# VHH binders against Vitellogenin-6 (vit-6): the designs that were tried, part 8

Target 1, 176 residues: Vitellogenin-6 (vit-6), of Caenorhabditis elegans (p18948r1340to1515)
Amino acid sequence: ANCVVKSTKINTFDQVAYRNQFTPCYSVLAKDCGSEKSEPRFVVLMKKINEKKEWKNVKVVYGENEIEMYKTEEGLICRVNGEEIEYQPESEIEKKQYNIIWLNKNTLKFDSDDVTVQFDGVNARIHLSALYRNQQCGLCGHYDNEKETEFYDAENQENTIPKFAKSYLYKDSKCN
Below, E stands for the ipSAE of ESMFold2; O stands for the ipSAE of OpenDDE; V2 stands for 0.75 times the mean of E and O plus 0.25 times the DockQ between their complexes.

## First folded at step 4 (VHH)

Design A10 (framework vhh_8k46_1)
Fold by ESMFold2-Fast, scan of step 4:
Structure A10 (fold): chain B 176 residues (1-176), chain A 126 residues (1-126)
Amino acid sequence: as target 1 above (176 residues)
Amino acid sequence: AVQLQASGGGFVQPGGSLRLSCAASGFTFSSYAMGWFRQAPGKEREFVSAISGSGGYTYYADSVKGRFTISRDNSKNTVYLQMNSLRAEDTATYYCAADSYEWGTWSLDSSEYDYWGQGTQVTVSS
């Protein structure tokens, strides 16, 4: 099941479609919300990084690793735990638990057994393992095979789309 | 020219039912998400329901959930709102609106709808 973000338009894992206006603050697209006791295995975040263009920064927190992908005038940049990795043809960054693949100079893919994120600097496609059914929360919906629960907020309460989106926004003074 | 014509409004008693229709012309109907909004005198226009271009995705305001059903017939260029268990609070002018999105996405924000109909009045009273 795929969640697709195209510019400002989101089609969730349960095939519910809506619009979200991304801001300079990170929004949670997808997150492991299944265990109250355990820390999340993954969190996928997105923010807007250019006022006039729909250029994005996508951050994937996977276990103890932080992967950041963002668009620049020169193309897409990838950071792994703070280290910047520029495009190289046919390059792949392989770790024990995940892989990072340059599909071309303008498209990156984060791949793991839990979550896959494909990103081109503006648009993202997120694929989630079926193991996360009923354990996913964020703007990409709840992945519970039921459309009527897609707009539950961070406290698992159903809301209107604007209120739902705001519940997944990490807002701080640096976003203003 | 683009036209959206809402119809089916009228007078009904509490607990009654009405079906609204919105006939569209002048654009590729199946490529547009459709929404229903309503406005009571002295109040702002509020979201009621929306349906994607394919008809596969529907959404409802909390106040109408379980009572209203949105549907569309792309062969007839028409969107419908079936209103059951009507209440006095449902009295308003109902508007249909069209929103163009690539994947049949829609917005609950009225400012993001491209085309609007003239509205049809629904009055629920004893």
Scores: ipSAE 0.005, ipTM 0.172, lowest interface PAE 12.0, mean pLDDT 77

Design A11 (framework vhh_etentamig_d1)
Fold by ESMFold2-Fast, scan of step 4:
Structure A11 (fold): chain B 176 residues (1-176), chain A 124 residues (1-124)
Amino acid sequence: as target 1 above (176 residues)
Amino acid sequence: EVQLLESGGGLVQPGGSLRLSCAASGFTFSSYAMSWVRQAPGKGPEWVSGISGSGGYTYYADSVKGRFTISRDNSKNTLYLQMNSLRAEDTAVYYCAKDLYEWGTYSLESFDHRGQGTLVTVSS
């Protein structure tokens, strides 16, 4: 069990399925909401980048590092702290805190102690450490081992799906 | 094969401190997140604290945040929980728990092994 995003369909960590229409604004898929520090250990964000296709941009903020993955006509592109990295067949880029692995030209995996994100330019699969039980928030659900029959926003308020999804939009100049 | 052995529990007065230890064997300790889970009489298990395999990230339940500190020594395959400012509500059997999956991969079941537990009683 994990959180899977296929185009607009999201299957949460608690095995609840629903649809979310992604926009040019980042939405929070998964976030450390239980850290004792004011800064979360990780945040996984996703936005839509091509309105005629379901192409996505995924951003992983992990500690001091920002990893961005997005689709182009030439294939999948990855940037680490603003620096573009080129595809290498079945190779990985190891850092002290995480690994970035090219599974093929069109599929990337970000792997760490806390979170794993696999992305193909349209679809994503997210795994979380068991440490995030009841500590995770975002569109992927609360990871509390219970199926959610109702949806709760970032302020723990029960909402309709559109209002729930809007509560996890990342505010920036393109979206506000 | 996987073995977890807790120790350090006992009777303590409110406001006191205890340090729990968990000796782990039978798996690559540094590759797995570890947690402390407690169970008070008549209640279900409550997750208390967790630590990543590297020890770089620590997490706490709201009920213990600021009072408890989780740590690990990967060279000794040992997990610790330093408990300060203990309250009557902290009375429970404390279990050491191993994450089901290696390297941050979560599981719906969360833990595949827990130890036999160590009893902590906070009385006045």
Scores: ipSAE 0.000, ipTM 0.155, lowest interface PAE 16.2, mean pLDDT 73

Design A12 (framework vhh_7ocj_1)
Fold by ESMFold2-Fast, scan of step 4:
Structure A12 (fold): chain B 176 residues (1-176), chain A 121 residues (1-121)
Amino acid sequence: as target 1 above (176 residues)
Amino acid sequence: QVQLVESGGGLVQAGGSLRLSCAASGFTFSSYAMGWYRQAPGKQRELVAAITSGGYTRYGDFVKGRFTISRGNAKNTVYLQMNSLSVEDTAVYYCAADLYEWGTYSEYDYWGQGTQVTVSS
């Protein structure tokens, strides 16, 4: 199933649409929320870079690897485990468990067996393996095949949309 | 025009091997995940093997260790090497393409027409 973020509109894995105001703090879009949750296989995070332009920063934590994609005036920049990688025509960064593909100067794709993230600096599309049914949490919904997904917060409680969104917000010294 | 064209099917004796190929045209092959599915008479279509655009593979339970999926992006082709074939492998084999990993059967973007594999013994 797919979750699509178009500027401020989110269409969840269960095809429920709502609006979310992204902030300079990271919000969890999608996360491996298994029963134990000691070490999730993946976490996909998004924050807003520029208030007036809806520019975004997307971070994918996949095992011990951290991939960061963000928009600049010159196009997208990608960092892998802290190392900055510039666009190269036909660029493909292949690692043992995942692949990063430049589809063009302004579009990146993170590809793995668990999750795929396509990002253009403002909009994102996230695809999850069907193995994550009922094991997904975050702003992209619960992935439980319900037509109307109720908004469960980070502590698995039903909530209104504003409180639901707040429960998946990370605050650190850079965003407060 | 988008096309997926399978080849390499046919009749083989149990214990033998076959190599299936699927030639793709009309889309950017290197950006797509590719898969092989099979369907025997009276049964549901099931996953045989799949390979992401990055080269990571997934296999159905009954073929793991016997079949290998691979791709050649320069030739816009995906391959299925089938070893140690048994009569239970008899089915029509379908090539499929998906921009995002593995969706359900109904979520694949493109499908081939299929190629028959018959295993006798």
Scores: ipSAE 0.000, ipTM 0.117, lowest interface PAE 16.4, mean pLDDT 74

Design A13 (framework vhh_7n9e_1)
Fold by ESMFold2-Fast, scan of step 4:
Structure A13 (fold): chain B 176 residues (1-176), chain A 124 residues (1-124)
Amino acid sequence: as target 1 above (176 residues)
Amino acid sequence: DVQLVESGGGLVQAGGSLRLSCAASGFTFSSYAMYWGRQAPGKGREWVSGISGSGGYTAYASSVKGRFTISRDNAKNTLYLQMNNLKPEDTALYYCAADLYEWGTYDSSEMDYWGQGTQVTVSS
């Protein structure tokens, strides 16, 4: 199933659409919330990096690896465990556990057995493997084929962040 | 041209064991996570177990944890579910499924590809 983030609109894995105003603090889009596990196998995070534009930074924590993708005037930049990797046409960074593919100067794909994240600097699409049914949490919903009823109250354009969305916001002194 | 064919179901007494198989074709089997689901008579579908493409990660529903074991043989494009200590409440049609990803397609990319299923009946 797919979760699609188009600027500020999120269409969850369970096909519920709502708006979320991204901030300079990371929000959890998707996470391995398997019952009683010690460490999540993946976490997909997103934050806004430009106040005037809907430019984003997406971070994928996959096992012990951290992949960061963010938009610049020259296109997307990718960092793997802190090391910046510049665009190269037809390049693919193969790791034993995942692949990073540059589809073009402005589109990057993180691909693994568990989660796929495609990102163009503003919009993201997250595909979650079937084994994460009822094991997923975050702004992309629970992937349980049941709609979240609290979202309909937050669809009022003046109240764009539902209560559950705030529970997935990582507040840090650097993003306040 | 995706095909999933389940087999191995049958009638078994409570406390017994069965091994289900799912033969997959039409896609690169080792690249996708697979799972088993079930549907009891008159009930909705319930997720049972899942396994990553590499086989390195497995997950189970609480109701079957410790009794069922999911595995795969990527060389044979086959998924397995070993069911031990079966209970009458495990009676259901068991399905094999693959969640196949396709970027840019909103019509079919969210589709779970399900086989015809194999019936498991556990008598008390």
Scores: ipSAE 0.005, ipTM 0.214, lowest interface PAE 11.1, mean pLDDT 74

Design A14 (framework vhh_6fv0_2)
Fold by ESMFold2-Fast, scan of step 4:
Structure A14 (fold): chain B 176 residues (1-176), chain A 124 residues (1-124)
Amino acid sequence: as target 1 above (176 residues)
Amino acid sequence: QVQLQESGGGLVQPGGSLRLSCAASGFTFSSYAMYWVRQAPEKGLEWVSTISTGGGYTYYKDSVKGRFTVSRDNAKNTLYLQMNSLKPEDAAQYYCAKDLYEWGTYDSSEFDYRGQGTQVTVSS
């Protein structure tokens, strides 16, 4: 049921484990790929934000909302649609379509009917609704309960892991 | 410490079959992708197949697709290569190889600890 990212180790929804070298460019961990012509309902992205450490930024695009969670020297930061929401004990940000919860000072949770993302600044756990079986794509695999279909790229082509990982890498000027 | 021991090679006629085995020890077998590579006479080392840590994903050199099947038994720390419809071009010393990294990517250029190999000869 869960995709788990521990530093560079990814254990997919179909329980296939492998390593991925995260870069300063966003990679797609999980995405609604159920309709090739429709905009995805959600996209979960991760990038590395520190050259030596495995500190990460996780971005969740959910409908018209953009949520960023990322590690700093002073702890975990959350941004909702560009606005910073710093840690406060027992704090929860509730919106009509989703919730953002501080589980503790160093752990955030994005929760919705479609996807749940738990993040501690380095590691992430992603849970998908069963509605996304056979409709999920990204580094977290295809979510079809079959291990042999895990490595579909962004064009729905099966590849080796290095080519698979590169197909889900967003490259833009921010990675320069 | 890391040991890989290939077996199962031999002489077969074209169209014949062989099943190669690789017994692994000295590392957590189930945490590493495995490779079969071969050294043909007068050629360099060639990658033949890759198998993921759990065995759910396999990849093959184009010239062996449909004829060779790689598999693994993690409980027995053993890797297999079933070779069917063998051709003279398949004659080579076959080696198994461990991925460099635990839970690593399946880059055929990055493998470690080849064993002594097992000889496959295809002769009419």
Scores: ipSAE 0.000, ipTM 0.150, lowest interface PAE 15.0, mean pLDDT 75

Design A15 (framework vhh_8fcz_2)
Fold by ESMFold2-Fast, scan of step 4:
Structure A15 (fold): chain B 176 residues (1-176), chain A 124 residues (1-124)
Amino acid sequence: as target 1 above (176 residues)
Amino acid sequence: QVQLVESGGGLVQPGGSLRLSCAASGFTFSSYAMNWVRQPPGKGLEWVSGISSSGGYTTYADSVEGRFTIIRDNDKKMVYLQMTSLKTEDTAVYYCARDLYEWGTYDSSGMDVEGQGTQVTVSS
């Protein structure tokens, strides 16, 4: 299933559309919430960088690896574990567990067996493995084929959309 | 430069089976999710099935779930649609589509449909 973030509109894995105002604080778009006993296999985060252009920063935490993709005046920048990687035609970083690909100068793709993230600096598309049905949490919904449960927060409580969105806001000293 | 060439369609009786093939060239095939979409006579494009770039994940429209199987061979740059238990409602031109995300959903929006398709006719 796919979650699509188009500027401020989110269409969840269960096809529920709503608007979210991104802030300079990271929000959890998608996260492995299936295991109570182990660390999440992945976390996809998004924050707003430039208010006038809806420019975004997307961070993918995958195992012990951190991938950042963000928009600048010069185009998209990709960082892998803090190391900046500049655009190169048909450039990719292939590791046993994931792949990072420049689809063009303005589009990046993170691909793994668990989650795929495509990002253009403003908009994102997230695809999850079917194994995460009923094991996903975040702004992209619960991926449970039930529209009524999309707005349950991090504590599995039913909420209104604004309260739901706030429950997934990452509290950071830099943005508080 | 992107080329997608579909084949394998034909006339089949209800309950029959067909395997469609799509040969890709002109791009890094293993980096893109691939989809099958179809256009029934007199209707718009309908998304049928999708497969991730690795081949590890597949998804299907409700109308074909349990009857169709999508697979890919990244070494051969091929994607396939194995169709079983075919129904008259499956009659359509089938297209292979590269998943180009710029703003699309899992429908034909954001998919690069380049080929002429392959005709599947299910009739007795």
Scores: ipSAE 0.000, ipTM 0.179, lowest interface PAE 11.8, mean pLDDT 74

Design A16 (framework vhh_8k46_1)
Fold by ESMFold2-Fast, scan of step 4:
Structure A16 (fold): chain B 176 residues (1-176), chain A 126 residues (1-126)
Amino acid sequence: as target 1 above (176 residues)
Amino acid sequence: AVQLQASGGGFVQPGGSLRLSCAASGFTFSDYAMGWFRQAPGKEREFVSAISGSGGYTYYADSVKGRFTISRDNSKNTVYLQMNSLRAEDTATYYCAAGDYEWGTYSLDESGYDYWGQGTQVTVSS
């Protein structure tokens, strides 16, 4: 199942939709919250980077690798561990356990065995491996096929939409 | 003008049933999620149940799950709360609330609701 972010609208892995006002602080969209691991295998983060437009920056932390995708006036930019990757038609950047694919000039795809993130600078689609059912947390919901449990926070406590969204906001004093 | 009018409260014995109604006017009802909240004397207002604008999604507090049923009739601009197997602990003033959430979502907290009705008192006592 897919989690889809269209501007400020989020449709979770369990098909519950709601609105979230993105800010200049990163929000956790999807994260490996499985109890079997001491550190998450992946974290997908999103923030707003323009005051008037819903332009976004998406960051994927996958193991020790950091992939950053974001929109600029010049177009979509991708950085892998700080290094900018240029668009090439038919290009596929294979790095160890993941791939970065330019689907076209305006759309990037991060692909791995655990998570896939498709991003166009404003909107994102996240696909999660079925192994993460009941192991996922973040604004994209719990991926547990239970619509009634979508709004559990980072401490696994049921909350309102505003409190739920705040629980997945990265602590950054410069954002406040 | 936006109005929410709650009704159907009253006195009932433990194990009894009541049906609450909340009639809405002044907004496009089907675009709004509806919630029921309750407040007992000296306690904070707590969430009871919610229903999405389409009626396709519902949520219940653990304390009422299996006993209460929320429903809505968009043609009548009314949301209902059917309360069965009532307990003394259900004694409270019940409030209905409307929140504008796209795609049929709802909130589990009062801060997510824009419009509030006046309460209707439910007393469960022998």
Scores: ipSAE 0.000, ipTM 0.145, lowest interface PAE 14.3, mean pLDDT 76

Design A2 (framework vhh_8k46_1; at its last look DockQ between E and O 0.03; V2 from the best seeds 0.00; counts 0 for: pae E 13.2 > 2, placed apart)
Fold by OpenDDE, look of step 5:
Structure A2 (fold): chain B 176 residues (1-176), chain A 126 residues (1-126)
Amino acid sequence: as target 1 above (176 residues)
Amino acid sequence: AVQLQASGGGFVQPGGSLRLSCAASGFTFSSYAMGWFRQAPGKEREFVSAISWSGGYTYYADSVKGRFTISRDNSKNTVYLQMNSLRAEDTATYYCAADLSEWGQYSLTPSEYDYWGQGTQVTVSS
């Protein structure tokens, strides 16, 4: 299933569309919520870094790896565990458990067995394995084929879209 | 150009019924979700109801659930709002709106809709 983020519009894995006003604080787009005691297998985060242009930063946490992608005036930047990966045209960078692919100068693809993230600095496409049915949470919904409960928060309470979105703000030292 | 023309408003006594219509043009109507909003004097515009592109999914504000019914006829490029058991608090200018998301789903807030028609006045009074 695919979740699509186009600027401020989100189409969830269950094919529900709504708008989300991203903030300078990370929001959880997609997350492995199936494990109670262990660290999530993956987390996809997104925040806004340019208000006028709707430029964004996407962070993928995949196991012990952190992949950061963000838009600049010079193009899309990719960092893996804090180290910048230079643009390599039509190249695939093979890592231990995932691949990073430069589709072009302005489009990156994170590819793993669990989750795929395509990002162009403003828009994102997230493909999630069917293994995560009923185990997904975040702004991309629950991936449970239940559209009526799409905006239930992490506590399984029905909410308005703004409350739903707020429930998935990532709390850190800089935010909340 | 996108156009939304709402009609069907008027004066009605409490407990009465009205049917609003909104005729759409200038876009592929069947591909997009439609919504109804209302604004009373001195109040913010509020969500009333929305319907997905196919009509297969509908949503209602709590205040109108069980009384209002949204529907659409894609062959006529028209969305409808059947309002039954009208109350004084339903008095407002009603607006039709198009959500031009390419996915055909609806939004719940006014700012999420792309195009708006002119309002039609609904007055419920004894």
Scores: ipSAE 0.006, ipTM 0.251, lowest interface PAE 10.2, mean pLDDT 88
Fold by ESMFold2, look of step 5:
Structure A2 (fold): chain B 176 residues (1-176), chain A 126 residues (1-126)
Amino acid sequence: as target 1 above (176 residues)
Amino acid sequence: AVQLQASGGGFVQPGGSLRLSCAASGFTFSSYAMGWFRQAPGKEREFVSAISWSGGYTYYADSVKGRFTISRDNSKNTVYLQMNSLRAEDTATYYCAADLSEWGQYSLTPSEYDYWGQGTQVTVSS
């Protein structure tokens, strides 16, 4: 199943479309929500780079790894645990747990057994395996083939679309 | 305000040709993929063609492949649809639409498009 995230629109894993506005604060697009007491196996986050541009920063937290992808004036940048990696045409950067693939100079792909994130600096496409049916939460919905529960918030309570979107803002000391 | 103004429709005999234009204003045209959809009375709006933001990729419904050509001119904020070898089945209102997503892929789904034009009527009849 795929979730397609555009600057102002999200089409969820259950094919429900709604309008969303990103801010310079991270929102959770998709997250492993399968165990209340277990550390999530992945979290996919997105924010605007700033209020003036529609360029985005995507962060994938996968195990102990943090992958950042974002657009600059010079092109698309990828950082793994803070270290920038270079564009390498027609190649991939293989790690034991995941791959980083430049599809071209303007499109990156984070690929793992759990989640795949494709990002071009503005929009993202997130793919989850069927293993995560009923075990995923975020702005991309619940992946349960049920449209009636699509807008349950982070506490799994039914909400209007604005309250649903706000419940997945990632809170930190600088963003509330 | 965002505006997509489609024009160039009209009445044409089978086998004829028309060139549709869609002039855009109120948004950064060069950041958008552009699509053409059509709707006959009583039917759902259907995908016809799409072009990536740069013009580097084009897509066509099977029913129009080889007969229609999509193009764009980012300096004029305009997308075009050249329609050749027109058939009665091509009769519809043609709508242009703009979509921020540009992955080398396109959507057949109208709900993924952010902005829509008012449409221009194309009638193919003998």
Scores: ipSAE 0.000, ipTM 0.143, lowest interface PAE 13.2, mean pLDDT 77
Fold by ESMFold2-Fast, scan of step 4:
Structure A2 (fold): chain B 176 residues (1-176), chain A 126 residues (1-126)
Amino acid sequence: as target 1 above (176 residues)
Amino acid sequence: AVQLQASGGGFVQPGGSLRLSCAASGFTFSSYAMGWFRQAPGKEREFVSAISWSGGYTYYADSVKGRFTISRDNSKNTVYLQMNSLRAEDTATYYCAADLSEWGQYSLTPSEYDYWGQGTQVTVSS
């Protein structure tokens, strides 16, 4: 199932379409929210990085690795654990647990057995393994084939869309 | 052709009530969120309330929360705004609006409504 983010518009894994105003603070798009106490296998985060343009930063935390993709005036930048990865035509950066692929100079793909994230600097497409049906939370919805549960917050309380979105805003010293 | 016909406005004294209706035609009403906006003389249009395609989710501006109730009847292609405890500052022309984009299913934020109906005037005065 796919979740598609087009600028401020989100179409969830359960095919619910809504608008979300991204901020300079990270929001959780998709996360491993399984019922066990285990650390999440993955977290996909997105924030807005330019006040006048709808440019984004997407961060994928996958196990112990942090992959960051973001838009600049020169194009897309990719960092793996803080190290910048240069664009190479028709190239794939293969790691033991995941792959990073330049589909073209303006589009990157993070690919793994659990989650795939395709990103062009503004828009993103997220695909989850079927193992995450009923195990997913975030702005991309619950992946449970039930539209009525889509806007339940992190504590499973039913909310309006603005309150729902705010419940997945990452909390740190700069963001609420 | 898309048409939105707002009605039910009138003159009321402070503390009174009115029920506005918006009859929709020319699109698949049950697939889109609907909203109410208002514009007072000499001011910009402001958001009042919105309701999702199914009626399951609603959103209200803080100025009307607890006093106004939005509802819809998909079998009649109509959205309603029940206005209670009206105040002088509620005096405005009220418009119904639709977001007819592919993202219009849950347009509960005060943004990007594409089609606007004819307004209905609400005057709250002693």
Scores: ipSAE 0.036, ipTM 0.456, lowest interface PAE 5.0, mean pLDDT 81
ESMFold2 (binder alone), look of step 5: mean pLDDT 78; pTM 0.773

Design A3 (framework vhh_8k46_1)
Fold by ESMFold2-Fast, scan of step 4:
Structure A3 (fold): chain B 176 residues (1-176), chain A 126 residues (1-126)
Amino acid sequence: as target 1 above (176 residues)
Amino acid sequence: AVQLQASGGGFVQPGGSLRLSCAASGRTFSSYAMGWFRQAPGKEREFVSAISRSGGYTYYADSVKGRFTISRDNSKNTVYLQMNSLRAEDTATYYCAAEPYEWGTYDLRPSEYDYWGQGTQVTVSS
């Protein structure tokens, strides 16, 4: 299933649409919430990086790896574990836990067995494997085929949309 | 754009074992994560187990963890569910499912395709 973020509009994995005002703080779009005792296999985060433009930074934490994708005046940038990766043509077949693929100069894709994230600097598309039915949480919804429960917060309680959005906001110094 | 056929169900006594198979045809099987779901009479369909595209990662519902094992053979386009130590509570129709979406195509061509496949009945009774 796909979750699509177009500027401030989010269409969740269960096909519920709503608006979220992104801030300079990371918000959790999608997260492995199925393992109550283990660390999440993945977390997909997004923040706004420019007040005058709807430019975003997307961070994918996948196991011990951190992939960061963001837009600048000079174009789309990708960092893997803090180190910039240069634009390269799409490579055929990589036997890793994940792949980073430049679909074109303006679009980057993170691909793994668990989650795929496609990002153009403003908009994101997230695909989750069937593994995560009933095990996903975040702004992209619960992926449980129940539209009524889509606005459960980080503690799995149903809330209004603004309170729901705040429950998935990462607390850091940029949020002050 | 994949067709699924589940088989291997039947009648077993509590404590018995069964192996379910899900044969896939159509598009490339190895492009899909695969899962097993079940539906008992009067209940909604529930998740049982899933396996990633590569087979490197598996997930199980708490109710079956330690008793069921999911595996796949991409050369045979088949996913398996080995069910051991069966209980009366495991009685259900079991369905296999493939991911319904190709990455990047949903918005351009909404999926009308049913990926749940044919169910197979498992009855655990003395």
Scores: ipSAE 0.000, ipTM 0.187, lowest interface PAE 14.7, mean pLDDT 72

